# VHH binders against B3 domain-containing protein At5g26805, part 13

Target 1, 156 residues: B3 domain-containing protein At5g26805, of Arabidopsis thaliana (Mouse-ear cress) (q3e922)
Amino acid sequence: MIKSLFYTFLQTKHQEESNNSRDPNYPLFPQEIEIRPIAYFPWEIIKTLTTDEIISKFQLPMEKIRDTMLRHASEEDIYRTKFMSCETNILVKDLDTNTIHQGKLWKHPCENNFALRESWIEEFVKRRRLVVGMVVGMYWDFEACMFCFSVLDGRQ
Below, E stands for the ipSAE of ESMFold2; O stands for the ipSAE of OpenDDE; V2 stands for 0.75 times the mean of E and O plus 0.25 times the DockQ between their complexes.

## First folded at step 4 (VHH)

Design v3 (from e1 with D56G S57R D99E V102I W105D T106S D108E; framework vhh_sonelokimab_d1)
Fold by ESMFold2-Fast, scan of step 4:
Structure v3 (fold): chain B 156 residues (1-156), chain A 122 residues (1-122)
Amino acid sequence: as target 1 above (156 residues)
Amino acid sequence: DVQLVESGGGLVQPGGSLRLSCAASGFTFSSYAVGWFRQAPGKEREFIGAISGSGGRTYYAVSEKGRFTISRDNSKNTLYLQMNSLRPEDTAVYYCAAETYIYEDSSEYDYWGQGTLVTVSS
């Protein structure tokens, strides 16, 4: 039996504030506050969370990363991210809480996929108490230059 | 100025149903998690459940999961609690609370309503 590694009680506000380290160069609260928790458009990525997303990483399809975050990146930055497994700093807005979190995008050295690893676990799985079976959505906001995240279906 | 106003409380018989409402103003309602707490006389505030800003995530206290349903209407800035199969031990003042994240600990919430009394008795 695969169990959630997150504690049963929720984080305190003090703990969340202490652990919330965002890039100060990006806006804390983007002007556009539209929330669209629909299981269809605009969601580019819809996942039912498995054990891998709870304890390890949130995988992102190569084509979505190529068409969004990496489209305007330099060839050198693309090479480092894809072939040298260097992490790229990105922002992810949690539409449910209207907060912005720093993520680190990682490219698997041998697989043609990307993932958010420890930053996903700390800033989303633990903070939001996400569990196996929940459905989440993600899309890229071209104007804000960040990913937007929402829980579309929770198991409760 | 943040305001949360509960309504819908009253006297109901055991086994009855009741729906509570919480009207929010003064903040971007859809950006806040909102939840319900209750407090019986002489007891501490007890967490009932909460719902995320989008409505996509709900979290219930285990003891209440089958009888109570939380929902929200962001177009009306309103939170709801549907209460079914009410028991005398459900008698309490019911409070609406808002915070940026869902917490079980009432001390973490900065925004509170004044409460609405629910009495379950014959």
Scores: ipSAE 0.000, ipTM 0.094, lowest interface PAE 20.1, mean pLDDT 73

Design v5 (framework vhh_sonelokimab_d1)
Fold by ESMFold2-Fast, scan of step 4:
Parts: sequence; structure tokens; C-alpha cells
Structure v5 (fold): chain B 156 residues (1-156), chain A 121 residues (1-121)
Amino acid sequence: as target 1 above (156 residues)
Amino acid sequence: DVQLVESGGGLVQPGGSLRLSCAASGFTFSSYAVGWFRQAPGKEREFIGAISSSGSTIYYAVSEKGRFTISRDNSKNTLYLQMNSLRPEDTAVYYCAADLSYDWPTEYDYWGQGTLVTVSS
């Protein structure tokens, strides 16, 4: 899969499917989190980090991708995303450090799961010295067309 | 019982053409998106392309665009892959897959058993 596959998707998503809204009662992850200085922003993905996120990958189930990147996506971009077979580039802004990092979004070939793998480990786990038990949040910035990340609870 | 059965694979010379079929049963074929994947020995599965339930939207992996054509016949519950200008690098087991989700949260992908295509002189 070429890099431009995802960049084309991000452009096409702009201002389309107004009918793809998230259920307000849909839990993203545990809802007990104390929100820190960037707490005034809505969080669509909230995760307590486990060993798997520290040594392997940050998993994004299809429902999370649907509710974020694909919330207003076209039918063509939905199919493109469902059937992607290799990693593609996305941007992730670290709100705590005010830096932008390139992530590589991977789709499991046979499951409805996505992940950030090596790029997550290098650009976030190692750089931020993340540990098991920290709570992190992500949301999709529809204007910038990228994920925004913050540590919500832990050693922020 | 949901079933997808691929057919049409075989040996073909470089530059040749081959048409694969996928016969679907056990679900309302005309209501779901379907697609083609392939897997060469020792490699991960590679997406070829997908076609919407009505057939009006087709998405191809960029590397296959122009050589491969996906079509469907909802009256026959059959998905097709027309492959032209075949290269040795196209040697793989070819799979069809069905997306049985109206609502993405309940999505489950069904796969066929595959059909082998060998491109060799």
C-alpha cells in the first residue's frame, strides 16, 4: 500500500457523511479518568496502558476508527480503510509536548483491528517514557486531519 | 452456512490472462461488499480490491489498477476478478472475502479457501 492511499482518504473525508454520528452512551474505554491540563478537550479514545502497549502496539479497534477518522468518511474511503493491506502514514500530535509525529497505521489482515506498532513505540513510548498503568487519551482533529494525544493520568 | 468458493486458478504464462470466480452462498450477496486478496508463500495477505454491494463503487490497490478488473453479478451470487498482463510476481493463492456488516461494530469477515494462480513459463 502506498503512502498516498491514506492522504487521499484524509482529503476526501472532509465535510461529507453527516449521518455517521457516534452514540453518546458508547464507552470508549474506562470512564473514571481524572483529566489534567488539556482536560477541556473531548476524548474519543481513553486507554489504561498495559504491557502490550508498552512493548508491542497501540491497538485501535474498528469501532474507534469508525468513531474518529471514519466518522464523516465517504463510502469509498471506508472500503479503502477496511481492506488496506499494508501500513500507511498518519499524523499524531502530542499535545503535552506540542510536537507532531508520523505514525504508521496497520490493519490486521483478517480482523477488524488497527494498530500503531513500531512508530508508537519509538515516537511515544520511548520518547515519553510511558509505563504500564498510565492513562492516555486520543481524539481526532477534523480540521487538522490527525490524531491528538495526551497523558491524562500518570507521570504527565 | 456462509460459504465463499473460489475457482478459475491455474498455470498461466507471463503476459497471459485469467479470470477468477467466487461463488457466494448462505447470505444475501447483493447486500454486502466483497473483495479480493492474495497471499504469496511466506508473505502477508495483500489487498487487491473491493466492490460495493450495488457494484457502483470499486476500489483497487494502486499497483493493480489497470491490469485487474473486479465485477459482480448479484443475480448469480458471484464475484469476478479479471487478471490481464500477468507477471511471475502475481503467483499467489487468491482469496475472496465478504464484509457482512451493515453496522461496522458487528462486522465479521468471511473468507474462501483460496485458488492457486501460478505465473510461469
Scores: ipSAE 0.011, ipTM 0.311, lowest interface PAE 9.0, mean pLDDT 76

## First folded at step 5 (VHH; framework vhh_sonelokimab_d1)

Design q13 (from q12 with F103W; at its last look DockQ between E and O 0.02; V2 from the best seeds 0.00; counts 0 for: pae E 16.5 > 2, placed apart)
Fold by ESMFold2, look of step 5:
Structure q13 (fold): chain B 156 residues (1-156), chain A 120 residues (1-120)
Amino acid sequence: as target 1 above (156 residues)
Amino acid sequence: DVQLVESGGGLVQPGGSLRLSCAASGFTFSRYAVGWFRQAPGKEREFIGSISGSGGYTKYAVSEKGRFTISRDNSKNTLYLQMNSLRPEDTAVYYCAADTEYWSGEFDYWGQGTLVTVSS
């Protein structure tokens, strides 16, 4: 996690005639910067990690999976696909470390939701030293065809 | 038949705000991603952003810099585009579009567009 920036001092913004008031001088380099206003809260899944997430699995709500990965699948196809009854590999990007990992997506007919299992522990819990009480977020990136992950709140 | 109808376009002063609407009919709106595009005079059509069927996932063109917000109301079969801090370069015809093809990213149904003019 890094400090959030609401704006960055850019030379091109200073050259535009409509700024009306000057920002205080601060020695930041001009950069392209990702702006995170609160109106762009993309997280489809927000979870305060419990012991189950730390020792076993991360559940992905069925409704979110159907609206993203399975958007065009018929109800009949969803029921009959191995995606609903088997394990498969998907990609998960850790936005905090800017790294891409394999996630093992599981669905069993007796489960209400999909889940990340096995690799969730190795690739995320152990790698990131996740503990109970952290808040994490996930969303599906349609363009990249992968989930995106971040630790949203590391306190508690 | 599938129909997408944009509304809310018009003349707005620079620095103003405008909210566009897109009314959808003839298909199950909540199942499909929908999005906004625009085309300024003499320019190529430009992707603005899109939103998933549930509304849980949005993506925006990098150039938007947080001035535009896409939302949908599935109970009203309506897609919205909130535009703030409008500039003369935002003058364009704005199109609503639906992506009904599997994972293609291609929008196969289009509205006729609504003109937004930013000028004083």
Scores: ipSAE 0.000, ipTM 0.117, lowest interface PAE 16.5, mean pLDDT 71
Fold by OpenDDE, look of step 5:
Structure q13 (fold): chain B 156 residues (1-156), chain A 120 residues (1-120)
Amino acid sequence: as target 1 above (156 residues)
Amino acid sequence: DVQLVESGGGLVQPGGSLRLSCAASGFTFSRYAVGWFRQAPGKEREFIGSISGSGGYTKYAVSEKGRFTISRDNSKNTLYLQMNSLRPEDTAVYYCAADTEYWSGEFDYWGQGTLVTVSS
């Protein structure tokens, strides 16, 4: 069996006491689980970078997040993403440079997608000199419990 | 109409090699990721690997790393699966698939499959 992480809104008492006062977002907490040896293939995002993505945040479709990071979340937890802000720390592996970066994935109830922010600009856009028109790919690695990133076309 | 047609399957001895092909038509081949799956008798379909539209990126199932290589020739609208060091456990119907969604998470077009039998 493959060990992986699923993300839940369930918090420990200590976490509730410590985090609720500081963060208006409802945090997602990773939990280690054993996954049945079902042949999972990671969902893949392939898209041409837009101006907005270069200057702000990288969009990850909600449906894809539900099918991957939140695939073991309860229906109630999934539903929460629709009416409250939520966020979680994630890892992103740059496959091109073989580096791992911490990032924050967040979802606003008024938006349809999750967004990778903060580390996206510094660790990817700037570091990799990403520009509009490049084609990038991302997928969730269930085994490693992280996103994998690569520039697919338009490499400088 | 989108069509994917696998070929190259057959009987091979353990330790042997086989190259499968998938001929694609009915869509702009180079724009979309394509991949290989297999299904053994009585088992669920499993992902082998996929390749990006341009061929610049490939990903494989962890279990298949090293023995299988996926490539494509966009000029020929053809996807390939090179299989080396074949084992009896590799016996399955092999399918090529295309993902024509902008946000890839599922493959929406499938070939008919080609049977690969690994047996002494």
Scores: ipSAE 0.016, ipTM 0.369, lowest interface PAE 6.9, mean pLDDT 84
ESMFold2 (binder alone), look of step 5: mean pLDDT 81; pTM 0.818

Design q14 (from q12 with E101R; at its last look DockQ between E and O 0.01; V2 from the best seeds 0.00; counts 0 for: pae E 14.7 > 2, placed apart)
Fold by OpenDDE, look of step 5:
Structure q14 (fold): chain B 156 residues (1-156), chain A 120 residues (1-120)
Amino acid sequence: as target 1 above (156 residues)
Amino acid sequence: DVQLVESGGGLVQPGGSLRLSCAASGFTFSRYAVGWFRQAPGKEREFIGSISGSGGYTKYAVSEKGRFTISRDNSKNTLYLQMNSLRPEDTAVYYCAADTRYFSGEFDYWGQGTLVTVSS
């Protein structure tokens, strides 16, 4: 058994009391759980970067998020993502540079995918000089409880 | 044609060490991630670990941390699996595999395997 985090909309009393009423997003809260060791393949997400991703945000397919970070979320919680916006702070490890970056994972009900925003442009696009057409990979590390990122093809 | 040929398997005593090799041909070896799998009799094939084309990144199954080390020599088109502190439960056919889809974890080429038997 290993310890990991899953994300849920369930709040502790303390969290509920401390919530900022001005936040339009429904936050996802990490919960520690014990999971059975599974075989982890390196990349859950492999994408050729688009113009939109270079300019604004990195798209993470909902299915991949459900299968990884939200693997232990209830069906109800999953459905909530379809009706209300939600966000959570995450860590992203750049495997190429061995650096860790904080990011915001965000999901809007009107969009099909989650999006990594804020740190994406500064800490990845600009820092790594990412351009359209590059192939990047991302996967959720269940042990470290963070995404891992790498440029898989293209000029670095 | 892509070929992966494993070697180095054999009989080893518990606590022993063994180094497997995989000779690759038919593709640009350094460009692609390669990995090791094993399959014990009556069990499903399980992932051991993989290494990126350049060798700069390795990924291991959680269960295999510490005992197994994956490396590669791109000048020789060879993948290695160093296995230490071997146990009877490590008995299996070990397979080399290549992932030609950017280290995706979905391997599309496989070797024929080499048998490793750990027994006293």
Scores: ipSAE 0.014, ipTM 0.340, lowest interface PAE 7.6, mean pLDDT 85
Fold by ESMFold2, look of step 5:
Formats: C-alpha cells, structure tokens, sequence
Structure q14 (fold): chain B 156 residues (1-156), chain A 120 residues (1-120)
C-alpha cells in the first residue's frame, strides 16, 4: 500500500532512526500523538522504467488498476474487464508540465495486465525524454477522472 | 443525461444496403466503447458489434460474416452501422448502446431503436 510506505518514509529524522518503527503511538516531538503523512505523497503506482517501457508500452498490473481507476467498480464489472478485451482513451495529466495528454489503455482478455500503448511513446517517452532507470508515479484523480503522472526520480 | 438516438432505418429490398446513425450526447463519447444490437420480433436482443472509444478496435458477432461495418466519428459524436447484402432475416429493431462502466463490457445506456425492414 503506498500510504503505509508514505508514513514510515516521511517521518522526521529522529523518528526514522527509531528502533521501534512499528509502534503506532510513537510520539512526534513536539507534536501530539497521531499517525498521518508529513507531506503529500499520493502515488498509488510507482515504477522504475525498464527497456520495454521505453521502446514499447507502459504496463499496469490489474491489481493496481483495480485499486485505483476501478476502485468503485462492482465485482461483476471488474470480472467482465478481466475477461473481455477492450481499448479506450483515458486522460493522463503530467503534473510536472501541467499538461493533459491522451493515453490508450489496453486490456487483453488473456492477460492480467493493462497497458498504455502506442501514444505512451509519443506523449511521454519522446516528449519527456524518458529513459531506463527513471522512476515515475501515477495516481487516479476521481474528481477529474484521469491519471496524474510525474517523474519522481529523473536520474539513472 | 446520456442520450442515444438512432436514425436511418426503413424499408429496403433484399440485397440492398442501409446506413444507420446514432447521435450521442450527455457523456464524453470518445472515451467509451459503443456498439449495435438488434432485436427481431419474438427473439432476444442480439449483439452485432462494437467499437472502442478511439475507433482503433472493433468486434463483430461471427454470424455477421463481414456484411456489416461499424465506424464512429468522434468529432460529431456519432456511431454508424453500414449494412450490405441485406436479407429478410435482418429485419429487426436496431439499437445503439454505450459501455460507460470503465471497460466493463456491459452496455449500460441504450437508444430507443430504429426499425429496419427487409422485404421485396
């Protein structure tokens, strides 16, 4: 779960050095006892780009899509997408450039993955000069009905 | 409100051709798969075919044998069905439909239908 990692990663330096990182009541100095994120870290999907993503397509595991874009879908709706091939245009907002791009999302009935194909290369890899080893993040914005994208680590 | 309105139905002789249109409104047409169904009197509604939101992927019922062509024009929010080599058994009410439940494959919005009659 991204939120769980968010809490442990973004705690103060003092708390990061604590031996008991699993204590839910460990106090933040000088704060009241509570567990919440220190900074906004919404990334539900985090990937280190591989060669395949640079040359072909951006793969998205079914479980990640189920937990994000399809979170409000019924089990019957999810079942049908798992066993039916479909292709649709979705919108992806690049938060770094504040621009909106089209993605073509594919699901093959015999595969347990979604993928951004074709336009992924033109709209992101070429435009942003993405290379192997960069870390990218995505989350689904339910109000805007689109994915939000950012390069989280641009070094390779 | 989602609205789908079919047009272009009518009387056609066997062997003839007919082009149906479906005007869509009330949703982002280009994001969703749309398709055609038909229902003959006393029969269950049957699938003809569908086309992806971008138009890059189509499916057809095997029984259509390549006589029908589905297309869409996203700039005009319109779905089309070109029907060739029509036969009396193609007589039915033809419906357009949209799948808006995020890749569910289940069509959740329907038009009112347009009647196609194939007879001499």
Amino acid sequence: as target 1 above (156 residues)
Amino acid sequence: DVQLVESGGGLVQPGGSLRLSCAASGFTFSRYAVGWFRQAPGKEREFIGSISGSGGYTKYAVSEKGRFTISRDNSKNTLYLQMNSLRPEDTAVYYCAADTRYFSGEFDYWGQGTLVTVSS
Scores: ipSAE 0.000, ipTM 0.108, lowest interface PAE 14.7, mean pLDDT 72
ESMFold2 (binder alone), look of step 5: mean pLDDT 82; pTM 0.831

## First folded at step 6 (VHH; framework vhh_5j56_2)

Design w1 (from u5 with F27G T28S F29E S30Y G32Y S53T; at its last look DockQ between E and O 0.28; V2 from the best seeds 0.00; counts 0 for: pae O 9.9 > 2, unsure alone 58.5 < 65)
Fold by OpenDDE, look of step 6:
Structure w1 (fold): chain B 156 residues (1-156), chain A 123 residues (1-123)
Amino acid sequence: as target 1 above (156 residues)
Amino acid sequence: QVQLVESGGGLVQPGGSLRLSCVASGGSEYSYSRYAIGWFRQAPGKEREGLSTISGSYGGSTSYSDSVKGRFTISRDNAKNTVYLQMNSLKPEDTAVYYCAADTRYWSGEDYWGQGTQVTVSS
């Protein structure tokens, strides 16, 4: 069986600081879980980069996050992501350059998708000279517990 | 289709209290018990913000934003298809239209919103 980390999102700074384990809103820490091997397509996320993504943030569909990082999340945890702001630190491996980058995955209740906000512009858009119209791919590596990124079309 | 109706808003003095209600209709009792219901607010010129959520499962687990934690309490009565938001120690910055929403996206593909109720905190 494959071992992976189950991640939960941090909802509020207060929850982090309260250190109250009895608080129903106490953030859960990543836990190692055993998962059944599932055959995945190499790319779970395939996107043509938009203007907004080039200048601001990279959007990750909710369903993709649910099926990967939150695959074993409780119903309550899923609901929290839908109604409350949440964020988590993630790692992204650029397969093209064989480098690992730290980012922050964030979701606002008013938005349907998650967004990679921090590090996206500097570590990817600028570093890789990404432009509108390029096709990029991402998938979650359950073994390494990180996203894998590659430019699929428009490689410079 | 689920319909949500908010009530209980009004004008209050700073430090005052209000209790909002969100009544759900149009769904089965079984369906309602599965809904996560959240309270949101939107002030003029500001973005909508999430305040609190209560699940249908797990005994009604709750969550709160930092802005309302310790002051607001969410609860639900499944027999009445109603979710409540008890708001204490109200501040002028709490002035907004308050909305409740039901998340049914997991099984229905859509969520539902109420029309909102105005809360004004002013001396």
Scores: ipSAE 0.005, ipTM 0.244, lowest interface PAE 9.9, mean pLDDT 80
Fold by ESMFold2, look of step 6:
Structure w1 (fold): chain B 156 residues (1-156), chain A 123 residues (1-123)
Amino acid sequence: as target 1 above (156 residues)
Amino acid sequence: QVQLVESGGGLVQPGGSLRLSCVASGGSEYSYSRYAIGWFRQAPGKEREGLSTISGSYGGSTSYSDSVKGRFTISRDNAKNTVYLQMNSLKPEDTAVYYCAADTRYWSGEDYWGQGTQVTVSS
């Protein structure tokens, strides 16, 4: 069954990337026979948290913001964002706790990085007890007009 | 690889005009039309301020900060690899070093900056 093979292949990739697979009864030998659902992997942005992100701010390259939140923005708005100060309020849904948080996405005019500032430390780092080395994911939900956030690899 | 050179600065009276040029050299002539170009300025003791942008798409979309809208006009001539900033109705508060910058790797590359050209608006 060709479809079954694809399911197994995709699930194996998801388990490698998540680093959270603790299934002691997973049968290693007949992988081609075991059928698993295709893993939901919507993450457009995946980051391993650094010291700066734990202490100060969550940084995102301009490319990531352009390809997600700004994918449908006008050409003028994209170039204004690139070359001038940009500050905008956004919503971020924490999928792990099912809570919605306000954030402020800010960029210095000379930098190619955006940052979640102000409440990133209080509403994410402190609230979720994030530490260096955890892997987080984000994607943009166009219907809800917000980012969705989850901790992809961490003890908590 | 790409280098930017500003020119056209100088001393001008209030109400006067200047035209700044940003000439790109290096890189491919074919790829120049994809460069987004922005103009910035910095006065002594102040933060660098973004003034105007022009996109890399043919037909070129432009934008302006509120401080210069209606007085400054950005344009580009791709045959000359040049972006211009026409500055009219100049005021003493426009006194600054003016810079151009280009993003040649479309949102994923490092910016290229010129060395700056001084504009002084004074009697």
Scores: ipSAE 0.031, ipTM 0.441, lowest interface PAE 6.2, mean pLDDT 74
ESMFold2 (binder alone), look of step 6: mean pLDDT 76; pTM 0.780

Design w2 (from u5 with S31D G32L S33A S61T; at its last look DockQ between E and O 0.09; V2 from the best seeds 0.00; counts 0 for: pae O 7.7 > 2, unsure alone 59.5 < 65, placed apart)
Fold by OpenDDE, look of step 6:
Structure w2 (fold): chain B 156 residues (1-156), chain A 123 residues (1-123)
Amino acid sequence: as target 1 above (156 residues)
Amino acid sequence: QVQLVESGGGLVQPGGSLRLSCVASGFTFSDLARYAIGWFRQAPGKEREGLSSISGSYGGTTSYSDSVKGRFTISRDNAKNTVYLQMNSLKPEDTAVYYCAADTRYWSGEDYWGQGTQVTVSS
């Protein structure tokens, strides 16, 4: 069985009791679950880098995340994303350099996109010298439980 | 049994306002620390989209989609067990069936949906 991330979106009682109730944006983390392997095609996510992505965060459309990382999520759980914010650590394999990087994926319930934050600038933009207009691809590796990343066009 | 009942929909002219209500039964807002109630809408031929939500905890944290931010306001009255959606500056593109939903999986194990209320914005 392959392990993958499953977003619970609701805090457990223990989490609620331990968390600071004053922080409305306390991140919710997914749990690892065992799922059946599903065949996937590379580059489920293909996009041209924007200025905002070069200087801030990488945008990942919700529908693409649903089709990949959340492919096995129930309809009910998908709807839950509309109620609660979610933040989770993810791994991203850069296929071009054969390196693995840690990132933080964030989703606001009323936003249309996930966002890869924190390590995006240092581990990708700067390291790979990414610029506006480059085309990048990503797909979810269910077996490795990580995203795979590559620059598809505009390689420097 | 948990039930959600929407009301307040109708026909309004562009630029007008409506106030939707969602009355919850089967649980009380004051008794539940962990829940969220949100407003959704579905236009013909389009997917259902989230508009706004309010939590039972954290002082009633609210969220809004970009499409309604600045125009819509969600609020709750615990005494009436009701969540409201004040909709101002309505546009024709706001025409849809509006649904109230409650995420109560923390204590009930499931989500609940209302039957929806029609909102039509037309001159």
Scores: ipSAE 0.021, ipTM 0.254, lowest interface PAE 7.7, mean pLDDT 80
Fold by ESMFold2, look of step 6:
Order: sequence, then C-alpha cells, then structure tokens
Structure w2 (fold): chain B 156 residues (1-156), chain A 123 residues (1-123)
Amino acid sequence: as target 1 above (156 residues)
Amino acid sequence: QVQLVESGGGLVQPGGSLRLSCVASGFTFSDLARYAIGWFRQAPGKEREGLSSISGSYGGTTSYSDSVKGRFTISRDNAKNTVYLQMNSLKPEDTAVYYCAADTRYWSGEDYWGQGTQVTVSS
C-alpha cells in the first residue's frame, strides 16, 4: 500500500501539469483538476507486527480505539471503559479474503491499550500466515459496525 | 504539581466498614467536566483491579465493578476537593493497596495516581 500512495501522488502531479492553471485562458475543469487525495488510503491504524502479536495478541492503541470505534460513545461510557476491565466481541472483516471474523476486544484497567486476543492467533495469524515485520492496516466501518483489516506490506 | 493523596486505610474485621478519601491538590475536582476519578486496588501477586469511578460533572455518573457493586459507594465533595470510597461488608478478599487515579485529559495519557493506602481485612 506504500506503492498505492506513491502511485496516487504521481497521478495527481501529472494532472496538475496537464491542467496549467497559470494560463488565464485555460478554463478550470473540475474533473481534470480534482486531485485524487491520499484519503483513498483509508487506514486509521497502521501497524508493523511484532513477536508478541504473532504469538499472543494484537495490540490496539487506546487513542485509536477512542478515535474510531468509540468516536460517538458518550463521555461517561468512555470514562467507564478507561477505568474498568472490559471484554466485548467485535467483528473484523479481512478485506484481502472478503471474510468476516470474530475478535474479542479486551481492555484491562492496568493497561493503557486494547487488544484483540484469543481468536486473533487462529483467525488471522495462522490463517493468513502472518509473520513479524508485516505491516497491517485497520479502519472502523461505522455502517457495518466492524473493523476492516488488510495486509499492507509483507516486509519485515 | 498535581497530587492525589489517599487516606482512611487500615485493619478491619470481616463485615466491617472503611471510608477511603482521595484529596487532590494542584487542580480542583469541580473543574472536571472532562475528567474522571477512579478507585483501584492491587492485592499481593495480583494485577491492579478497577473498582469504581465517578465522572467529571458534579454528581456525575458512577460505575462499579461486579466485585464491589452493592458494597462500595463512590462519592465526591467538590468543596473539599475530595472523592470518597465507602466500603461496607468487607471481606478478606478485599485486602489490598487501594489507589485513587484521575484522568485529567480524556485518554491523553496524563493520568495521576496516588501513592495508595493499605486495607487489611482479617480477624
């Protein structure tokens, strides 16, 4: 997906050059001047997998969960989740295989992050043959009420 | 700077009661529109456990873990800049160091913790 970002940038640059806005007689064409933004790269969480994630659990930064899944939660419920242990089932769609998997999202009051644990190893690490150094991405789909997952780079 | 100081711990018999206090300095609880105060405990050899919280507005929402619900009550007194934990029907399993914590910046990682107060429940 780094390659996608680079390709998008080059396409945008080429469009700017063919639509020379310095020319006062060259009318502005909205379609031709539309810069295809990096927003086609939807990943809110981008992570290089570590040994712990391959053998144990997938760590999810607290601020990312707050900014994604919990963006619309009441402030009282967010305060509760920060100070109390919680477990909940969520869905994770693997966009590469177009399959939906159950994840158990877990937060302990002595930790400042969330984690997918238990089924993460079977449903993703083993199934997808994930290894240390691979880069994965996730974003939250509010309409489907689930995370979407993809392997972005296979490098270590 | 910001300090949280717990007090009110001690030795108590099973079935007894204690009232813990968490006094803040360097900020006021009345300004906690976006902040929460929570009580935690840690028994020897165990992980720290969240017990109860009270949200930032005066008289705000309270929450309790299942292990203490119905026995413990969190409250606050903004005039004294203090949050309390009333602990009733104490059991030997409640023996732990009890901590007060404040989230002064909504999951920004700027949490403040007290030094803890020992509670021992034994006969």
Scores: ipSAE 0.013, ipTM 0.376, lowest interface PAE 7.1, mean pLDDT 73
ESMFold2 (binder alone), look of step 6: mean pLDDT 77; pTM 0.788

Design w3 (from u5 with S31D G32P S63Y; at its last look DockQ between E and O 0.07; V2 from the best seeds 0.00; counts 0 for: pae E 8.3 > 2, unsure alone 57.8 < 65, placed apart)
Fold by ESMFold2, look of step 6:
Structure w3 (fold): chain B 156 residues (1-156), chain A 123 residues (1-123)
Amino acid sequence: as target 1 above (156 residues)
Amino acid sequence: QVQLVESGGGLVQPGGSLRLSCVASGFTFSDPSRYAIGWFRQAPGKEREGLSSISGSYGGSTYYSDSVKGRFTISRDNAKNTVYLQMNSLKPEDTAVYYCAADTRYWSGEDYWGQGTQVTVSS
């Protein structure tokens, strides 16, 4: 079980480039439980893409947005997301292509999650040829004030 | 420019009902950029409390706080650009100024609020 998790985790494009303190040719361990270090894994939001995300919008968990992008937002601003629609422009850096894209983030009070709408389809789904079942990751870069995006596990 | 006007407040006995209206101008209620209109209230000396919201998009989804769920019903009439709050089984603790509000386009922007309508539940 552990070996399967590590191989799946290490097969993402991002993780294939990771270097760490351990040598892959260090054979002191049994093959079935071979220990390999977990590479740099900054992903705060990990999603397997669904049909709705391919055709309409990318949903982002409320608690993750609150803990990242809105970590320093006032209590009143967070409270308003329960009762009013909110929209704002954000930046998303695609780490795989080293490009920065503008996204429009929405929070609708009748839904539990934030969503990227309008630009998500053009800037990511179409541009990157995203399909159902791909796993993507995002994390918030506090210094750059933007999300960072990558495809972590392509459907292969 | 966006304007919201509440009406329908007044004095009512405990257990009674009122229907509040919020008429919007300067935007189309079904416009995706103005997806929701929310109802709030504020009693003297208390913080403003969110009560309910309704989506401006077709199909309209609703949300209710636990304090009013089951007693209040939000609805909309897109032809009149109006949102309603039907308040039933009113209690003295429902006494407050009731406001409707619409989203801003930006987090740092000013929200659009009505002037409020007084609801007083007392004998």
Scores: ipSAE 0.012, ipTM 0.365, lowest interface PAE 8.3, mean pLDDT 73
Fold by OpenDDE, look of step 6:
Structure w3 (fold): chain B 156 residues (1-156), chain A 123 residues (1-123)
Amino acid sequence: as target 1 above (156 residues)
Amino acid sequence: QVQLVESGGGLVQPGGSLRLSCVASGFTFSDPSRYAIGWFRQAPGKEREGLSSISGSYGGSTYYSDSVKGRFTISRDNAKNTVYLQMNSLKPEDTAVYYCAADTRYWSGEDYWGQGTQVTVSS
């Protein structure tokens, strides 16, 4: 059995009581679980970079996140994304440079996509000199519990 | 039993305005229990999308999708147990069935949805 991280959106009563009423955001809480190995194909996420992604945030389709990082999330937890904003720290391995980077994955309840914001600009856009029109790929490594990233087209 | 009832939908010309109402029953907005009320819409052939939400927190945090930001405003009247969606500068693309939803899973174990109200924006 392979240990992996499971992310839950469910807050405990205690967490809710301790939270500032002014902050609707809550962190995703990762839990270690044992799962069967799942075969994955590289580049489950393929995107052509937009202007917004170059200057602000990298968008990840919700369905792709559900099928990967949140594959084992309960229906109830998934539904919470409809009403509450959430964020969690994730790791991203750049396969091209063989480096690991930390990012913050964010989900707005009224948006259809997740977004990688924290460190995206510094750790990827600037570091890799990403520009609009480049094609990038990502997939979730269940064993390493991180995203794998590569520039597929437009490498400088 | 929790129930949500939407109203206020109808036909409006482009550039017009509508105000939707969602009346909740089965719980009170002043209840310290955690809840959120959200507005969603579903256009023909499209997936349901979230538009706006307001938390049951004392601060009443609000959220807006990019598609409606600056045009729609969500508000809450605790005395009436009602959430409103003020929709301004309506576009044909806003044509859809609009739904109110309540997340009460913290205490009820489930969420609730209204029956929906039709909004049509057409010249």
Scores: ipSAE 0.027, ipTM 0.314, lowest interface PAE 4.9, mean pLDDT 82
ESMFold2 (binder alone), look of step 6: mean pLDDT 76; pTM 0.778

